# Designs tried in a protein design chat: VH-VL binders against StAR-related lipid transfer protein 7, mitochondrial (STARD7). Part 14

Target 1, 216 residues: StAR-related lipid transfer protein 7, mitochondrial (STARD7), of Homo sapiens (Human) (q9nqz5r112to327)
Amino acid sequence: FQSSGVQHHPPEPKAQTEGNEDSEGKEQRWEMVMDKKHFKLWRRPITGTHLYQYRVFGTYTDVTPRQFFNVQLDTEYRKKWDALVIKLEVIERDVVSGSEVLHWVTHFPYPMYSRDYVYVRRYSVDQENNMMVLVSRAVEHPSVPESPEFVRVRSYESQMVIRPHKSFDENGFDYLLTYSDNPQTVFPRYCVSWMVSSGMPDFLEKLHMATLKAKN
Short names: E, the ipSAE of ESMFold2; O, the ipSAE of OpenDDE; V2, 0.75 times the mean of E and O plus 0.25 times the DockQ between their complexes.

## First folded at step 13 (VH-VL; framework fv_pozelimab)

Design n5 (from k5 with heavy chain S102M; at its last look DockQ between E and O 0.46; V2 from the best seeds 0.00; counts 0 for: pae E 4.8 > 2, grease 19.5 > 18.9)
Fold by ESMFold2, look of step 13:
Structure n5 (fold): chain C 216 residues (1-216), chain A 120 residues (1-120), chain B 107 residues (1-107)
Amino acid sequence: as target 1 above (216 residues)
Amino acid sequence: QVQLQESGPGLVKPSETLSLTCTVSGGSISRHYWTWIRQPPGKGLEWIGYIYYSGSTRYNPSLKSRATISVDTSKNQFSLKLSSVTAADTAVYYCAREGYSMFWDYFDSWGQGTLVTVSS
Amino acid sequence: AIQMTQSPSSLSASVGDRVTITCRASQDIYNYLAWYQQKPGKAPKLLIYAASSLQSGVPSRFAGRGSGTDFTLTISSLQPEDFATYYCLQDYNYPYTFGQGTKVEIK
């Protein structure tokens, strides 16, 4: 048993020079958008576009990494606690590799139309490097063509790394999420304002509660 | 309910170090963020910085690394040291606890405050 | 740092009056704003957080409104015990900063 109460908080992206850029060797400066005690958000421009890549650093001290990992993968549980989900279905599954294609349909705040996503995800527990990884990317799938009912989000990718403070089955971990998305709205500032003031805080509080109730 | 109480010398000479301790009772210092705030006489409030119970800190840049906040979980206390003080550091010093919110950082419990005068 | 400009610096009002004080941020702070009441010789007391959420035990005559850069605290029917100085605090980004205060004088 170790002495408890010591935790590490990784430095800001300003102390980091990560190679998420093209092989051209171009680097853009990360700009901090939000800096809260358990949640940090940065953005940087994507070269050749007017879009941004986002990076989130988050910390939990009262749930295990395994709880957090499993809650994000459990689509039936997600539909129980996330009232914004209209549809969340696994379209295609490779049980051997764990890769899945999903169709996710979600409400957006009025007056924005509901959005849908078709994406492939892959996830793994890397015992050797003491981390859990979730990766997702938007794809086209012949079984899920675009529909006029929803606005199809075509630019979506995410990478999340979860690092325990101790072990996968003890409370405490950090996560780092790198994310890009184009929600295709005519009111970009309204969408960002809503996300920062109510959308993101409400979602993350519900995710936290759902994770606390999850069984390992 | 948790109670906070500041203690330390009320008079400090210029160029010396101001040292204050906040004693927490009626609750544990563990798993909380702990904050120092000051108020010069007749003036407004200034956030100094916080410490997380595990030792991580953040400071107001205006204090130019003169401030050091530390925690002693075994004594249920946290402290402030402010070096190289001048008359401008004369203020009522408050310790406070941050409330339980993922996003909104507000102070739900405060000490009574202690006046520290820098004079000679 | 984000500057918080509070107005008026002081006001006088009668018991029963509706009192409104304002706080303006130098940049968008969304709804990351709290209001505190401070009586002479006492520590500040939290009234409102997240711009409009009433803290437990605070009378419903206190109301917060606003988002973005412009915020108000309203006391719908001023009581004798409301004589105090009121401060806003932004908790959007470090360093966290207070407004300069509004002194409410009754009678």
Scores: ipSAE 0.259, ipTM 0.668, lowest interface PAE 4.8, mean pLDDT 83
Fold by OpenDDE, look of step 13:
Structure n5 (fold): chain C 216 residues (1-216), chain A 120 residues (1-120), chain B 107 residues (1-107)
Amino acid sequence: as target 1 above (216 residues)
Amino acid sequence: QVQLQESGPGLVKPSETLSLTCTVSGGSISRHYWTWIRQPPGKGLEWIGYIYYSGSTRYNPSLKSRATISVDTSKNQFSLKLSSVTAADTAVYYCAREGYSMFWDYFDSWGQGTLVTVSS
Amino acid sequence: AIQMTQSPSSLSASVGDRVTITCRASQDIYNYLAWYQQKPGKAPKLLIYAASSLQSGVPSRFAGRGSGTDFTLTISSLQPEDFATYYCLQDYNYPYTFGQGTKVEIK
């Protein structure tokens, strides 16, 4: 991450996602998909699949890490700013680890059916290393069986690392978002296209706007 | 509303450096990207480059070796220098402000443009 | 650099006519396209961004459509003030590149 912000070089992945055994093994090179002022989008194929893993390197200068972090944790607030959310609920909380299990139902582009996700999320604030981490991973939960109404996404992983330029409470930070899922579609090109054109950009933009709105 | 105004010499000799300044009024240059675009007479538009208020720049590769964009936040101005000019650099030069979108880059505010002629 | 090709280069139309201008990209640029209007002796004016988003203050008779490589600007009912040159701009990749322009002239 470059603190001077506009040009991002892919940092060496410092944050090893615990348990992503599959990502470590096969030496597939990252490909830059987009090079923009505020972010770079990279992708690499997932070995043995037709799917891609995505990385977004981005920078914000007008919101604080804490604000941005908190908005992402606020599921009720997300329902207000994310129109794609059909359902978003915390179904279980572990007070010891701070982990939460969520059920997320979201619209997909027509003509695709809506998808639902069951995933565990964890977050951490590392003051010593000046970073925040949000991690989500698909899980199965007995209280959330599959429904014929939605396509269950069984493979989902998201990790965001936030690195403040100065502090958690001062404007400016870099972030790395690593994302992969299997939306159970046979059309990988459509998924890639959607992700690049609307999915990821729209989400991040809305998230940013939501953060800006929340601070006021 | 923000207003942009280009200023500089309308005539430059070949091999010399074209220098233009864009003055921003009605708003601060802070937190914005500012762009130079040119248009040869009777031709289309060419993106030259941008500068962020903090000084970060990006240039069209076709002009990268010759173009320098700078910003003076104290004066609420940003400038373009184009070295080693030729007749091909004769154009109306526009300064513009990029929109607020983080993903889509568009120019929502423009100066009126200034004609720069390269001639002996 | 990504090449943007507009068609037609020029067209003649009457007030009230429906006008359609096409812009084609040399590669997939998704929805990273903007449309500008330029009148003689004036700076370009933003009409559409993100392929289909109407800029504030722009009349609703202007509409942008398309994704990928093929894009269209439509003026549903041409007004006297709409006679101008129109340019598409891709902002998907650097350098940003414009189409060559489409001149809309009065018939």
Scores: ipSAE 0.451, ipTM 0.779, lowest interface PAE 1.4, mean pLDDT 90
ESMFold2 (binder alone), look of step 13: mean pLDDT 90; pTM 0.920

Design n6 (from k5 with heavy chain S56E; at its last look DockQ between E and O 0.37; V2 from the best seeds 0.00; counts 0 for: pae E 4.8 > 2)
Fold by ESMFold2, look of step 13:
Structure n6 (fold): chain C 216 residues (1-216), chain A 120 residues (1-120), chain B 107 residues (1-107)
Amino acid sequence: as target 1 above (216 residues)
Amino acid sequence: QVQLQESGPGLVKPSETLSLTCTVSGGSISRHYWTWIRQPPGKGLEWIGYIYYSGETRYNPSLKSRATISVDTSKNQFSLKLSSVTAADTAVYYCAREGYSSFWDYFDSWGQGTLVTVSS
Amino acid sequence: AIQMTQSPSSLSASVGDRVTITCRASQDIYNYLAWYQQKPGKAPKLLIYAASSLQSGVPSRFAGRGSGTDFTLTISSLQPEDFATYYCLQDYNYPYTFGQGTKVEIK
């Protein structure tokens, strides 16, 4: 991350540092998609596909990084503030590593069927590097076979890094979210439009509001 | 209901700094975005910039070198300073509130506006 | 900067008429569009946000439609209090920009 210091303006990704080549050898570049109050959203094509990787950079000065971190981990609280969630359950916990497998079922915009995700997540507080990390990726789990009721998403990755401006218990932090997903749709352009108009902005706005209510 | 009222000098000389204050009543300045918008006489509206109550700002690039927006939460006020003014800065200046819980950014409350004339 | 073009620049209408105002964006702004009403000597008032969502307290005779680059505001039965200038605003990306305005005058 780069920071502008006292004004806390988010940095932008440099061209080509985050890029990759397409199938014709052309370098893929980050394109600014949204520039809103609490977030900036970029995307870039994944070479050889019609999918995108997304990146969000945000700064908050009115909530603590610890509460922002904890609100995202609390699956019962998420069901209260995220109306798109149909199910969100921890299927398995590894008490040694702290890894968890979750089953997440979520509404998709009409006329698409609801999608479900089976994913492993890990999370940690890294005191040495002064950051908090949440990482998730899609997995298979024998306790959650595919169901005809939902469309199983098989390609899903998410990483969030949270860096305090001061400490984990004082207001102020930057975060960087990197995300990719294949929802297996016949309407890929509609999904992109929905992500920009509703999906990502709604998630981040509700997460911020939920964090404010849990602050301190 | 939240109410906004602009105040400041109505006449400013060229090259001086235009300074306006917006007083917020019937609601708190905290946890909101606060905006300045101007309208030259007989012309359309131009977004100047905003401030979040905690201090973050954003400006129209056309005015970024000259505009400063600040907030004083203890007085329930925010302000605009526009330096090095010319006749082109003559306009009605509005303060406005943006929704903080809304999904889309829009200005749901406006002040009454104050005319600032830049003249020798 | 995203340019917003309104048409017509003015129109004359009678009470009870149906009027339609168009706003076009220079690039895709999805549904990030608002409509404002302004009377002489007064501040603008929000009518519609998110292209089609009616602001609280605004009469249902106002309707917004559109997405992408083309948007409309329709007043289904014009009332005496509706004679005003109307502006669209895009809130997709900074700087936020207004259309040039459409003046609705009494015939």
Scores: ipSAE 0.245, ipTM 0.659, lowest interface PAE 4.8, mean pLDDT 84
Fold by OpenDDE, look of step 13:
Structure n6 (fold): chain C 216 residues (1-216), chain A 120 residues (1-120), chain B 107 residues (1-107)
Amino acid sequence: as target 1 above (216 residues)
Amino acid sequence: QVQLQESGPGLVKPSETLSLTCTVSGGSISRHYWTWIRQPPGKGLEWIGYIYYSGETRYNPSLKSRATISVDTSKNQFSLKLSSVTAADTAVYYCAREGYSSFWDYFDSWGQGTLVTVSS
Amino acid sequence: AIQMTQSPSSLSASVGDRVTITCRASQDIYNYLAWYQQKPGKAPKLLIYAASSLQSGVPSRFAGRGSGTDFTLTISSLQPEDFATYYCLQDYNYPYTFGQGTKVEIK
């Protein structure tokens, strides 16, 4: 029985980012930042900025897509496992689209001030294409004015695509997380360091652990 | 609690192949990464490589041409073969289990180690 | 391969002393560093992972700090059982590499 080592090739980002037509700017190439057994971290510079967009290609085999997906939607549960969360609240829900507007306040590394995010999140389960999608995008909301206590992050985008290895209810899936934000700080090197160490990897690790815990 | 135990010959002749087996007890070999590490007498530690229960492997480039790690899930074992050994391959060989972290790779469980001496 | 340099190679200390061991990486490894304790004739034991995360069952007198290229292991109050050799390990990039070790001896 030649165990065909299913080299779980991280799904090639088929996500054709519908590039907004207008910026004719040379799509900067993705560069690999980390190559690990469970994930690959990529980054590309955002044209006209000192910021980067990040992509994480990863895989899990010990939790189901549905479990992993549901934990991400549970804001109350996140407050329990994510120590960086100062505040996380749904401020508006659209029953028709299923979209939610959230206010998220989070600790940043010292000596940086805490940041707050106002963003809309959407999710979808595509059974036909065997995928789950979570999308978040920064928005303005009149009920959440800026506070002098926190630095408002005005540019924030997160997209996660989950592709089951088998089904939504069986262990194993690949994921692609695409992330970009402007934390309103000019620390390009520090941003990379934070994102590679305490940022995304730490968050994903905690999320995974939280998922495992929730399963039991 | 998972336990690891190395087994194999303590003496190997130069140019021959060193063969070691790690037997895992108290837990399944499934869903884990398993690693070989060696330590020459009085020296530091050297990472040899790992194998996933599915058969995925990665090796230290310094040993890649000579090292082969395999897994037998039915026996709850994984093995190391090191070909064309020299005196420089004399070491205590450890098998270890990697922790559960998806991002940080650490070895949370170790065998006792087995000394392999390469001598004519 | 990433080189890990520990300092000092050896030190003598008394029970109750504060001991600090340093590990320097040849490049930025962020927080992808672990610390191990090895006693004579025994396998290494994991103490710290992710630069500062204490492994379950490890006494709180052990603390890991640092990021980037410079890391420290601190034993706040040395106990008799702490006389051993300590190794740092980077897991940022393959191949994983250990420091040369720091031997903590009784004064």
Scores: ipSAE 0.604, ipTM 0.826, lowest interface PAE 1.1, mean pLDDT 91
ESMFold2 (binder alone), look of step 13: mean pLDDT 90; pTM 0.919

## First folded at step 14 (VH-VL; framework fv_pozelimab)

Design p1 (from n3 with heavy chain S56E; at its last look DockQ between E and O 0.34; V2 from the best seeds 0.00; counts 0 for: pae E 5.3 > 2, grease 19.8 > 18.9)
Fold by ESMFold2, look of step 14:
Structure p1 (fold): chain C 216 residues (1-216), chain A 120 residues (1-120), chain B 107 residues (1-107)
Amino acid sequence: as target 1 above (216 residues)
Amino acid sequence: QVQLQESGPGLVKPSETLSLTCTVSGGSISRHYWTWIRQPPGKGLEWIGYIYYSGETRYNPSLKSRATISVDTSKNQFSLKLSSVTAADTAVYYCAREGYSYFWDYFDSWGQGTLVTVSS
Amino acid sequence: AIQMTQSPSSLSASVGDRVTITCRASQDIYNYLAWYQQKPGKAPKLLIYAASSLQSGVPSRFAGRGSGTDFTLTISSLQPEDFATYYCLQDYNYPYTFGQGTKVEIK
């Protein structure tokens, strides 16, 4: 989050290069890709690839932040509303830290083979700072070796912060998502175009609808 | 279901302020973006700007110094003021509602339009 | 701002004809494009959003195609009520901009 401005105002990230430089060490800047009513999208190149790290600022006004948070964590519900999911299972839970390791197998658009992810996630509700956080990153796990059926994604990171406009149980919130992925594809430009035109919009719309149906 | 109706003076003198109101019925002004669009006679459509029910606005840069959009949620209406008008501002003015989509902004409901003529 | 160029500016066609209208964007707008129909003295009416998604209540003879910079609206079998002016709108980034319009007239 870059500033604490007035409620419901979308932040404008600076053209920052923290944690992302090209192969020659030059700083990379965030480029605004979309600037829409409820949604802003920035991207910056991932060094050594033809892919991008993405940052999304979004707003919903008709669902609660708690429902939005819970729908993303509920793997059984996710399998019901996300038709792209082939498999989504919690492999291991660490009772002390609350971290979970998941195996996620998902369709990718033709002509790409289905991909699978092994990732650790953590999530928390921070009452003092009035936000909810979901973080994930790719890991290795001995119980889930690579399979010839799927392309293993080894570089994946996702961070989402959700900030209510009022409370966690009233409609209205902003979220900030930072996401990067290397699906090890021979079609990187296709993946980039697909992300903006259908991948991200379809996912976020289905998530929104799933959240509405789970409301109350 | 939702209906929009523009109202305001049909004739405005040059250099004065054009003022229009859009009354929303059959639905609440909440949860939507509300938009003004104009069409000069015999010409195409021009997006003027929007207001979100909470007050956030955005304007076409071509009009940003002269246009003000406001909302009155208690009256279920929103308004356009366009200052320092000239004959080039003669147009049919439409109010519109954006459809229910996260990414695609389309106008699913339009008012009937009101012609505003700027002449001396 | 993103410029939208429609072609042709006008065309004449008979009932039953296949009609194709083209819209070109000055930069990549992915699929963030809508098509509107406007009859004289009336407000525009939404036909297509997201380049190819048919609005509720719009006949299936209307079809949108395209992605990126080049888009088309096709009317597979023109009907008497389809004689109108058609506009594309990009909703990718602000300011949202319309094409200049294509008038479809009876031959």
Scores: ipSAE 0.205, ipTM 0.665, lowest interface PAE 5.3, mean pLDDT 84
Fold by OpenDDE, look of step 14:
Structure p1 (fold): chain C 216 residues (1-216), chain A 120 residues (1-120), chain B 107 residues (1-107)
Amino acid sequence: as target 1 above (216 residues)
Amino acid sequence: QVQLQESGPGLVKPSETLSLTCTVSGGSISRHYWTWIRQPPGKGLEWIGYIYYSGETRYNPSLKSRATISVDTSKNQFSLKLSSVTAADTAVYYCAREGYSYFWDYFDSWGQGTLVTVSS
Amino acid sequence: AIQMTQSPSSLSASVGDRVTITCRASQDIYNYLAWYQQKPGKAPKLLIYAASSLQSGVPSRFAGRGSGTDFTLTISSLQPEDFATYYCLQDYNYPYTFGQGTKVEIK
């Protein structure tokens, strides 16, 4: 009795053609929010969220790129000119990459709780392409756990490109700032307006003034 | 302290071109934005446009087709021309300096104003 | 263009009175608002910019408040020299536009 072992070839798993729904990610178009003499503010919605990414194109003619760049790197000086800063500390430095991890706590308008950010920042000076770059992104760090005292902002991103008109040490440059965060609150419309109108412009103004003061 | 003074004809005929000059004294026109504003008699204020010392201009859309602002840095002056004037263009015309701010635009210095009447 | 509406169009007050003028924008202009004072036969004078920043040399009795669409100019104690017409100006977007004015008259 030759038991013809019918080798039941297990049915080849039907390759579920996961329909690559080409989510043609409709690149959400930038919308101009403000058109001013020295800067333009743009925004675009972040897909899947009720949040916006912001972009600022601006120009300064009365400070050097290097001065403006250095003021942004000086966390101790920032504590002096930025009244919204509750805490700003470098908690880690990587000497190889030059990256730093910072813990930033900032006031928010009443009655909102203060927010804290843990983020890594990197900067570079590209002499060949005549530009400076500052990049920050939110990270988690074991030494900075969440606190009930502050609302942790987890989706913070900031990029600034500085392009000198002439050189790093001569007055005049253009900058591009791209910014997004999730403050973890549904702002009433009036608060959103305040954040958008007062947050970025006020910060840039203060930064500019701080730069002017620092050079003197 | 910077002083501004408007000058030009006080009477212009309909369809003609209104021409005004603002002379700046006590300071340079350099590195500043300079603005024209008008006020019809008994009415509110209307922004006409500005010029930067480099020649950059912006106009009120309502007047863009008729208004031209120019600057003469050598004379420390800037000017307004308004073409095809009508009775509606009768107003006190002010020149003003914009204060220096990166974000906010305000007028910190004004001329005394000059009345221009459009009448046949 | 952004419309600016002031309220009231006119008011009568006495020396020493607290006076409040309101300006409303047709859209959110954040803090991009200035206040001017104009006396008869004179050019406007800047009082406040950025909604609440007092111009140098302006008395502290003047105060600006507000953000978004609603703004206020307050004179804490009206002085004889304060009888004038007041204008708000938005500088959020071009063209810049003024309110219709508020005349403060002596009672």
Scores: ipSAE 0.160, ipTM 0.738, lowest interface PAE 2.1, mean pLDDT 90
ESMFold2 (binder alone), look of step 14: mean pLDDT 90; pTM 0.920

